# VHH binders against Actin patches distal protein 1 (APD1): the designs that were tried, part 41

Target 1, 316 residues: Actin patches distal protein 1 (APD1), of Saccharomyces cerevisiae (p38281)
Amino acid sequence: MAFLNIFKQKRGDEASQLSAKGREEISQSIKICKSDDAANEHSCSGDCKTEIEEGEQAFAKLKIEHETPLLNSSKTPKIHFVVPTSQIDWQHDACLEDPKSVQYKISQWCDKNSAKFSNVGTGKTLNCAVSSLPKDIMDIDVMRGTKNNVLILPYFIWLNDLRSDDVEATLDGLVPDLLDENISREKLLETRPNVAVARERAFVFICSHTTRDKRCGITAPYLKKVFDSKLQEHGLYRDNSDYRAEGVKIAFVNHVGGHKFAANVQIYLRNPNTLIWLGRVTPTIVPSIVEHLIVPEEPTLPFPEKVRCIKKYQSW
Short names: E, the ipSAE of ESMFold2; O, the ipSAE of OpenDDE; V2, 0.75 times the mean of E and O plus 0.25 times the DockQ between their complexes.

## First folded at step 18 (VHH; framework vhh_8cml_1)

Design v7 (from t7 with Y102H; at its last look DockQ between E and O 0.76; V2 from the best seeds 0.00; counts 0 for: pae E 2.6 > 2)
Fold by OpenDDE, look of step 18:
Structure v7 (fold): chain B 316 residues (1-316), chain A 126 residues (1-126)
Amino acid sequence: as target 1 above (316 residues)
Amino acid sequence: EVQLVESGGGLVQPGGSLRLSCAASGFTFSNYAMGWFRQAPGQEREFVALISWTGETTDYSDSAKGRFTISRDNAKNTVYLQMNSLKPEDTGVYFCAADLYHYWGDYENPDEYDYWGQGTQVTVSS
């Protein structure tokens, strides 16, 4: 009983950090849950409860910063390139470890073209991340890093069989088309045989970059367990062998900034096309996130005080 | 061992110019964005300028914009800050810092930087 009270007190303090103006800003992108609905400890199954308890014990040992307001502490991505590595941790320079790799070339392209697209489309940054998404281990070029599939968010498309040597030429053509509101998704798919639709209803990325910050390495597995358990209850869980559409994919990612706000969670919803980036996520609140934000056709946001950034993109 | 060593600070009159240098060692310099911060007496450390790992992207604080220029030489593992039209308000200790993940856009926050120099004193006075 005493442990629950300490968490409530910390929540109260965080809630006070979000101003009325901040709430209004968030509400323009997504409906905020009523306070009573968010507090209702959506009971997860027995296993889920145990996972939450174990996670909370681990979290209690970590030093997390709780004083800084989270809203607008990060910038909204214009395009987020996510590269599969089948890894849950990376070297300190995760995307730049190998100059011959797809992620390196994409990172380089992003940096070179950031200014060019600064005023085009929705969002501010061009980012490349590595993830625990599965890579094709049967392809030697993929294993060498010189070839890979790339998830492109918030557009929910896969760029398949991208080679490092072709990154510049490919993205020089693709990115302008993606950012052009006059180009339909159908036309894009018809004109580009290596582009496919991501069939997931949502992607959840949890920062797990242990080499960068131990807090992320410790928190990420606990959160994933709770997410997985809750998604299983709703039939939305997808493992690497499950190709059914309309599932939710939970993956680990390298550093996304703001380790002091661990755990960091990025949620991309396909419909509506929205990014919700959360900080200070704990196991206890994950069931509510799934129940209100991910499962419903009309998502609502629990714990708006945990939002680092939020953006509704154009439907595509 | 990772080292950032600032140089080029000193005393200058209002309207004068200085060029700061920061020499880096012990890490892959070419993979890091480099930033400059400054700290006036009794004040918090504040962002001044940033240059990306490729050198293609730069950003400046409002106070530095139009007066300061950040540049880098990856072959020399060195980042520079050219400061022109210096004002008394520019007085402080200037720090060089390295940030691997500047592209997320929170590079104005000192907490996001991996490595820091010891700083060099800049004094602008008549």
Scores: ipSAE 0.864, ipTM 0.932, lowest interface PAE 0.6, mean pLDDT 92
Fold by ESMFold2, look of step 18:
Structure v7 (fold): chain B 316 residues (1-316), chain A 126 residues (1-126)
Amino acid sequence: as target 1 above (316 residues)
Amino acid sequence: EVQLVESGGGLVQPGGSLRLSCAASGFTFSNYAMGWFRQAPGQEREFVALISWTGETTDYSDSAKGRFTISRDNAKNTVYLQMNSLKPEDTGVYFCAADLYHYWGDYENPDEYDYWGQGTQVTVSS
């Protein structure tokens, strides 16, 4: 019993780590909740309540760093390519496991082209990640890793049937157009038959890469259970086979850095088009995140001290 | 077994130059971003330079920019740090480190790196 208090930080200590300048930076992207709203965590019932209790017991056994301020401990992407794998863990070298794969070719392209786009668009980096999003197990080329559909955030589009041999040519054309504010979104979509709109209102990615750090592997499933339960209460939950519009997909992603700040959660809201990357997320705070940040059409941010990075993008 | 072995350290006069090397083995070197850090006695390790896994992107600390150049040779599994215009403040143990590509997190933070060398001493006498 006594050990739970040793490993759990008081909320006030973490909240004081965020400076006035940090709050100003965050407020440029999203309205921050009044402090009393965030402190009064929303209730959960039924399976959700049980899942929070189980998750908190598992989290209490972990050594998670609570003294370092989180803001700007990660970088915001210009483009985040998310490759479906139907997996929840990966080899240590995740995207680079197989040089013939779509994710390897995208990663190579991102590294080669990062300086070229340093002063264009919103955000800082070109990123590739693998995820638990479903791949087409009925397609032999997808199973071989040489073909896939690729989610492109923050643009909320799918690039479909992308072959690894075509990555360089395809991205050399597509990415400059995505980053060019003078190219109509409608024209880009009409001229590219392999590009489709992602209909979700939000994606939530939880780092689950156990092979890189056991804290991510232990924490991610507990968080997903609470997110799923709370989203089901609001009719917004979308499992991998549910394509209804305006829902939320929860998926696992590979290594995101800062494992000592587990759990790491990246939230992409479609409108207003915003990335919020949170660290030190616990099952107890998930209901407040869902109620304030994800459910409302006009989101507000609880727990601004948990922001690792945040960016508001042009709406698509 | 993963190994990173630094060499090329030594004693040099202010204004002089040194080239550090870091030989890597036991992992797929071409998949990793490589960094250099340094540590003076009684101080924390501090970031010096980074080079991306393809070699196309580099970054430097404010104190290193304009004086130091990081490079890599994937055929030799080796990363280099060319240090020019050395100052007494550059004195310390220099470590190379490897991280699986630098797209995530803050590569200036030593906690983000998977593998570390044992270090090589650089002394810049006044």
Scores: ipSAE 0.445, ipTM 0.760, lowest interface PAE 2.6, mean pLDDT 86
ESMFold2 (binder alone), look of step 18: mean pLDDT 84; pTM 0.860

Design v8 (from u3 with S30R S61D K65E; at its last look DockQ between E and O 0.85; V2 from the best seeds 0.00; counts 0 for: pae E 2.8 > 2)
Fold by OpenDDE, look of step 18:
Structure v8 (fold): chain B 316 residues (1-316), chain A 126 residues (1-126)
Amino acid sequence: as target 1 above (316 residues)
Amino acid sequence: EVQLVESGGGLVQPGGSLRLSCAASGFTFRNYAMGWFRQAPGQEREFVALISWTGETTDYDDSAEGRFTISRDNAKNTVYLQMNSLKPEDTGVYFCAADLYYYWNDYENPDEYDYWGQGTQVTVSS
């Protein structure tokens, strides 16, 4: 009983940090759940409950900052390049570990072209991340890092077989097309044989970068377990061998800023095309996130006080 | 051991110029964005300027725009702040800081930076 009260008190404090103006801002991108609805649907089946309890015990041992308001504490990506590594932890400088790697070249391209696209499209930044998404272990060039598939969000497309030496030329052509509202998805796919549609209804990225922050390394696996369990209940879980469409992919990512707000969770919805970036995510609230934000055709947002940034992109 | 060592501070008259330097060691300097912050007496630390790891992207606080120039030399592991047309309100301790993930972070927030120098005093007084 005492543990539940401490969490309620902390939640009350966080809720007070979101102003009416902040709520209005969030509501422009997504409908906010009624407070009563978010609290009642925390029900997880038997195994899920155990996972939540174990996770909460682990979380209780961590020092998480609860005083700073979260809204607008992160930048909204214009384009988020996600590179598969099959890893759950990385060196401190994750994307920049190997100058010959695809992720290094993408990062370099993003930095070089940030100003060029600053006023084009929706969002603010060009970002590259590494993830636990599976890489092709049968391809020697992929294993060397000089070739890889790249997930491009919020466009929900794969750029396949991208080589490090071709990153600049490829992105010089592709990124302007992506940002051009007059270019349809169909036209893009027709003109670029190495581009394919990501068939997932959503991507969930959890920061697990242990080398940079132990809190992320500790929290991420617990959150993933609860997400996986809840998604399984709805038939939306996808493992690395399940290629069925309309599933949800949960992956780990390197540091995304704001480690003091662990755990950080980025949720990309395909429909509507929306990014919801959450801080201070705990195992207890994960079921509600899945039930309200991911499962329905018309998503609603539980716990708006946990939003670091939110952006509805143009339907593509 | 990670070190950032600021230099170039001092006393200058209004309208004068200073060039600050920050020498970095103990980490992969070429992979980090570098920032300058300043702190006046009794005030909070405030953002002044940022330069990306490649040097291709720069940003300035409104108060510094047009007067200050941030640059870097990766071969020397050094970041610079050229300050021209100095004003009394520019007085404070200037800090060098390193940020590996500046593209995700609010790089105007001091809490997002990985490493900090000890600072160098800049005094603008007639």
Scores: ipSAE 0.843, ipTM 0.923, lowest interface PAE 0.6, mean pLDDT 92
Fold by ESMFold2, look of step 18:
Structure v8 (fold): chain B 316 residues (1-316), chain A 126 residues (1-126)
Amino acid sequence: as target 1 above (316 residues)
Amino acid sequence: EVQLVESGGGLVQPGGSLRLSCAASGFTFRNYAMGWFRQAPGQEREFVALISWTGETTDYDDSAEGRFTISRDNAKNTVYLQMNSLKPEDTGVYFCAADLYYYWNDYENPDEYDYWGQGTQVTVSS
């Protein structure tokens, strides 16, 4: 093992996989970082450097597909519902394991109503995921899975105290209002007391679903350590109990496809309101992702060849 | 062990009909979207149709729209493809496939599917 190789990034073959047309497509949503700038910010100091070294050793033992171009290997959501579970792994069918659960009812609603909204709003799909975001373990109905708070992206709002039996009626009313360009954020919040603003500047979701794919389970903790360390350097780190505004929340999420493209990382930025979904993320490139995508008011994208999908949404 | 078993293929005259079936076992069928693909000799597998896990959403390739109907019976763990007004260009091996992640991926891309059947031959010729 050579110490210099632990920080090596693969730029040549992966960079050439992105066509000029693909690069132009990405540029419609975000300014792409200059190659020199991305290379100059690949390192980290202190504990972050050690975490990168440990993570790269773990990643080196994994079989990850590197030949298939990533762009458009996933679809951008119109609405992405994220359900807290306080868990980092789930049964194989994640959202669909318990028919009484909030996440099951949301998933069922999304499937039944996708065609109704196919021609409205920005983005393509209605979907649901479960996450390591904290749930209220002091609430018996939450522990049973029949009540929860639900994060709704890209709108950066929480739908609080949602009961599984109320999902259909609630979403039948809420989703049309979210997708109506004529209903302002102020009006929506005024008329819906169970809806609150999510004050984070960004959410970062890392696929950790070991039961579904061992590569996700192995990679996610190492990536989180590096993200956490780098965000702490900028005063942007927020753990599960830290509600200070304008920070960044890192959470684990269930497997949502593309297991051979591990590690999968979804980044939702509030302003400009943008989803960037990256594949083949390694600990070595995390500092550059943080420095260029997350910290600046005007984000730039390093490593455009790692984009699975991207969408800049209308401001909220 | 996961199994997808297609049946119902055969020889048929142009303008005729066939109904394909795909019986599933070894996984929770009702949680998966199901798709049909076809492969002509010397060609790659091409998307034909998809049906969502609840059955509420369907999609078809342009060549199949209006002539083929995908359906499912979750009680029997079976997906069907009713093929009407068949043409010689419909000739090929038809495969069923299962995809848990159809909300997130490009379900027209065969590489995104979790499970595949072995296929059933459909031949449309005079």
Scores: ipSAE 0.434, ipTM 0.773, lowest interface PAE 2.8, mean pLDDT 86
ESMFold2 (binder alone), look of step 18: mean pLDDT 84; pTM 0.861

## First folded at step 19 (VHH; framework vhh_8cml_1)

Design w1 (from v4 with Y103R; at its last look DockQ between E and O 0.75; V2 from the best seeds 0.00; counts 0 for: pae O 4.0 > 2)
Fold by OpenDDE, look of step 19:
Structure w1 (fold): chain B 316 residues (1-316), chain A 126 residues (1-126)
Amino acid sequence: as target 1 above (316 residues)
Amino acid sequence: EVQLVESGGGLVQPGGSLRLSCAASGFTFSNYAMGWFRQAPGQEREFVALISWTGEVTDYSDSAKGRFTISRDNAKNTVYLQMNSLKPEDTGVYFCAADLYYRWGDYENPDEYDYWGQGTQVTVSS
């Protein structure tokens, strides 16, 4: 009984950090759950409960910062390039480990072109991340890092078979088209044979970069377990060999900033096309996130006080 | 060993100019965004300016905008801060810092930076 009260007090303190203005801001992008609905209704089945408990015990041992307001503590990506590595941890420099790699070239391109696109499209930043998404282990060039598929969010497209040497030329052409509201998704797909649609309902990225921050490394696996369990209950879970559409992909990513707000979770919803970036995510709240934000056709946001940034993008 | 060494600080009159330099060693300089922070007596360390890996992206605090210019020379592993039209309010210790993950938008938070210099004193006084 005493352990439940400590968690309630911490939640109450976090809720007080979101101002009325902040709530209004969030509500412009997504409907906020009613307070009573978020806390009580969506318990995990027996196995999920155990996972939550174990996770909470692990989380309790970590030093997480709880005083700083989270809203607008991060910038909304204009474009988020996600590179598969099949890894759950990376060296400190992550995308910069290998100058010959696709992720390195993309990162450099993002840096070079951030100013150029600063006033174009929705969002603020051009970002490249590495992820635990599966890479093609049967392709030697992929294994060498000189070729890879790249997920491009929030556009929910794959850029397939991108070579390091072609990154600049490819992105110089593709990114302007993506950011042009007059170019339809269909037209983009027709004109670019190496571009394919991501059929997932949502992508969930959990920062797991242990080498960078142990808190991320410790928290990420616990969250993923709970996410996976809850998604299985709804038939939305997808393993690496399950290519059925309308699933949810849970993946680990390298450091995304704000490690003191661990755990960091980025949720990209395809419909509506929305990014919800959450901080201080705990295992206990994951079922509610899945039930209210991911499963419904009309998403609602539980725990708005955990939002670091939120953006509704143009629907494709 | 990672080192950031600031230089160029000193005493200047209001309206004057200073150019700060920060020499980096012990890490791959070109892989990091570089930032300048300052700390006035009794105040918290505050963001002043940021420059990306290649120098294509820069950002400034509101107080620095229009007056300060951040630049870098990757061949020399050095970042610079040109400060013009200095005011008494600009007085403080200026720190150079390196940040690998500046693009996520929290680069104004000093806790996100990986490496720090010892700082150089800037005093603006009549």
Scores: ipSAE 0.025, ipTM 0.537, lowest interface PAE 4.0, mean pLDDT 88
Fold by ESMFold2, look of step 19:
Structure w1 (fold): chain B 316 residues (1-316), chain A 126 residues (1-126)
Amino acid sequence: as target 1 above (316 residues)
Amino acid sequence: EVQLVESGGGLVQPGGSLRLSCAASGFTFSNYAMGWFRQAPGQEREFVALISWTGEVTDYSDSAKGRFTISRDNAKNTVYLQMNSLKPEDTGVYFCAADLYYRWGDYENPDEYDYWGQGTQVTVSS
């Protein structure tokens, strides 16, 4: 019991970092799970239990900062462009490694146009990230990095066949339409043949960017194994070659800040349309995240003290 | 080796002007947003100004707005802070800093920055 008391003190200390005001702020976006329900870690298959144990051993060797409160340590995107690279690690300056690339041009566009849209839409920022999502290796321009399909969140759409030289003109037209409350999803899809619906019910992005921070590279594979196992129990797992609709896609993403808060996990739910960005995620808490946040029709948030930022977007 | 080296500090009378420079080396300067912070004795570091990596976005603290101008020259790997109409409360050590992911986090928070200079002293007194 003495050993258990030490761990309860550590757990209680992290939970106490979230003030009553902070809990109220989070409650505006999502119902918070009761503490007793959040602690249920016993609904996992034997393989899942082993994956958690292996992951926790790897995590125990890492120096992870636990004293700084997490809430509002990151900004909610107004639009989040996610670029497939089929990679799990990148150069230090991931989106910016090649000035001719689609992701470089999108990042540049975001920087140049941030003020134009500052008072429009829900969320704060225009951002670009790269990911392990698959790119079309059969297209030479895609392999050169000058053409790609781009996932646009929280809108759950793909912008297909985007050439790097066309990024400015394309986004100058598309982004105002996305942010215009008077343009319906149906109208946008009808008038833009290169835009398609993303069929996933949720995306889970795990920071894997080893070149920026070794902790991300060490933690990401263990988290993915547990997520995959738990999602398979519910028939929601979709690997990169599985195109069945309404599942959950797990992908790795580049580092976008807060390495000392590893592991970082960004979760986009389509319905209700919500971003939940978590820090200090460990394999032990993944089953609770899946069971309470991802699987239910009415999601609840376990471990609200791990929220870096959260946003419920208006349905589109 | 990554280095940020500030220069241009000094003693100036109220109402005067100074231009701070920060020379960068050891990283791809043109990919980073650059910020200026200041620290008075006994105080925490305070945000002063930010300029984005393309130069298209600038932001200033309330105390700096209208008096200070941040700029950058990517060809020279240098960021500048032009400080006009200086007041005694502007006194402190001024640090430049570099932040790759400035839009994802709170760029007014010093903990978001990857690289820091050693600082240059600015003293405003009669």
Scores: ipSAE 0.549, ipTM 0.828, lowest interface PAE 2.2, mean pLDDT 87
ESMFold2 (binder alone), look of step 19: mean pLDDT 84; pTM 0.852

Design w2 (from v4 with Y115H; at its last look DockQ between E and O 0.82; V2 from the best seeds 0.00; counts 0 for: pae E 2.9 > 2)
Fold by OpenDDE, look of step 19:
Structure w2 (fold): chain B 316 residues (1-316), chain A 126 residues (1-126)
Amino acid sequence: as target 1 above (316 residues)
Amino acid sequence: EVQLVESGGGLVQPGGSLRLSCAASGFTFSNYAMGWFRQAPGQEREFVALISWTGEVTDYSDSAKGRFTISRDNAKNTVYLQMNSLKPEDTGVYFCAADLYYYWGDYENPDEYDHWGQGTQVTVSS
């Protein structure tokens, strides 16, 4: 009985950090759950409960900062390039480790072009991340890092077989089109044979960059287990070999900033096209996130006090 | 060994100008965004300016906007802060810092920076 009370007190303190204005801001992008609804739907099957408990024990040993307000502690991406690596951890300079790699070239391109697109489209930043999404291990150029598929969010498209040497030319053409509201998704697909639709209902990225911060390395696997278990209950789980549409992909990513707010979770919903970036995510709240935010056709946000940033993008 | 060494600080009158320099060594300078922070006596360290890897992206605190200019020379592994129209409230120790992951937007948070200099004193006084 005493252990449940310690968790309630910490939640109360976090809720107090979200101002009325902050709540209003969030509500413009997504409907917020009623407090009672968020609290009651934390149930998962037997295995899920065990996973939650184990995770919570691990989390309790970590030093997580709880005083700083989370809202607007991160910037919403204009474009988020996600590069598959099949890895769950990376070198300290994850995207910049290999100058010949696709992620290196994309990162450089993002930096060089951020100012150019600062006032175009929705969002603020051009970012490249590496992820645990599967890379093609049968392709030698992919294994060398000189070629890769790239997930482009929030547009839910794949740029396939992108070569490092072609990154600049490719993105110089593609990014303006993506940011042009007059160019439809259909037109984009018709004109670019190397672009394909991501069929996932949602992408969930959990920071796992252990080399950068052990807190992320420790927290990420526990969260993923709970996410996976809960998604399985709803038939939304997808392993790396399951290509069925309308699933949810859970992946690890390199450092996303704010390790002190571990765990960091970025949730991209396809419909509505929305990014929800959460900090201080714990295993206990993951079932509620899945039940209210991911599973329903009309998503609602539990635990708005955990939002670092949120953005509803244009649907296309 | 990683080193950031600030220079160019000193005493200046209100309305005057200073140019700070920070020389970096012991890491791949071009992979890091560079930032300037300052700390006044009895105050917390606060963000002043940031410049991205290539120098294409810059950002400033509200207090620095229009008065300060951050720049870098990757060939020299050096970042600069030109400070114009200095005010007494600009007095403090100025620190150079390196941030590998600035692009997530929390680069105003000192905790996100990987390397720090020892700082250089800037005093604005009549």
Scores: ipSAE 0.730, ipTM 0.886, lowest interface PAE 0.8, mean pLDDT 91
Fold by ESMFold2, look of step 19:
Structure w2 (fold): chain B 316 residues (1-316), chain A 126 residues (1-126)
Amino acid sequence: as target 1 above (316 residues)
Amino acid sequence: EVQLVESGGGLVQPGGSLRLSCAASGFTFSNYAMGWFRQAPGQEREFVALISWTGEVTDYSDSAKGRFTISRDNAKNTVYLQMNSLKPEDTGVYFCAADLYYYWGDYENPDEYDHWGQGTQVTVSS
């Protein structure tokens, strides 16, 4: 009976694990939905309904940890470097596969400089990730991994044509300027021709790193299909060939820690500039996430019990 | 086969010192952050120290700060824990652990670590 009670309690008891203090902490960054608003998650048609049904069946057989409260189970980045690879899976040490690569050099820079910036800017960590975002397959140096464009969040900028041998010098100059609240986006862009704005209103990263943990590989495709479908309904979906501004980009990302809290979804909103990192995301709740958190100009957060960390950054 | 092997434990009087070693094999050691945990009888494993893969970041539990020093030698695939000013409360089995993604997760939580050693006993008594 205790075994059955554990399984029957998971959904209701997860919501009750968020303390009043935790809820207050989250509310400093974002307005939390009224409970009934979050319940409207089933407005999907066609393949979306099928993906939800199939995804829920797949999720039901996974060993997902449901006992630990999620809030503060991860750290908010101060800067999150996201490197395109056009891949949905990587070796175990994804950013560190090739010591000559851009992502290796960025990871090395982040580790070396983490303590230096501990009291500067908003957020806690300097992070590098690889992603399914597209890379320029027509550039041999990009295909060899020694050159790339790099997305820099929460600043919503691209650092273009970055060579791996130039990473240290480039970031030694760029990062202090990014973290200086007295330097505007416009001033930074004027002095750095390789830096451009990212045109998306939001990025959604879903952990897909199958080689690292099969739960990510199983869950990520179902989540992406539901996100894509709901964003298409609102005219906000942007595939890799769609350059129209103000849309939402969904991409896969390598391991972000906490596989037992699958699925992990990191959501960066440009305005207001906010990171919402969710764990235990299932296909059923994705429509509510899109409708309340991503689509409105003034977002509200459904399911605050699923927040691993959250941060409202200063507007750029 | 991934392997972490701790050594250097033993019996020591309060105020004494020990240096623990952890030899690693079967994975690219220089890509991993390394941690030390300890477990007293009847207790859960608790965080002691972390060192990042480049060695530039270290962190310690409150009880270890100022008394313990973590270090690594990537040429020997070995991480060390120098323990000074030992107290009876430091008694326990000390485990070495490896974590590839320490900067995203909660590295004080043992569940975040990929690989574990078998442990070495440290006993601090009069």
Scores: ipSAE 0.466, ipTM 0.786, lowest interface PAE 2.9, mean pLDDT 86
ESMFold2 (binder alone), look of step 19: mean pLDDT 83; pTM 0.851

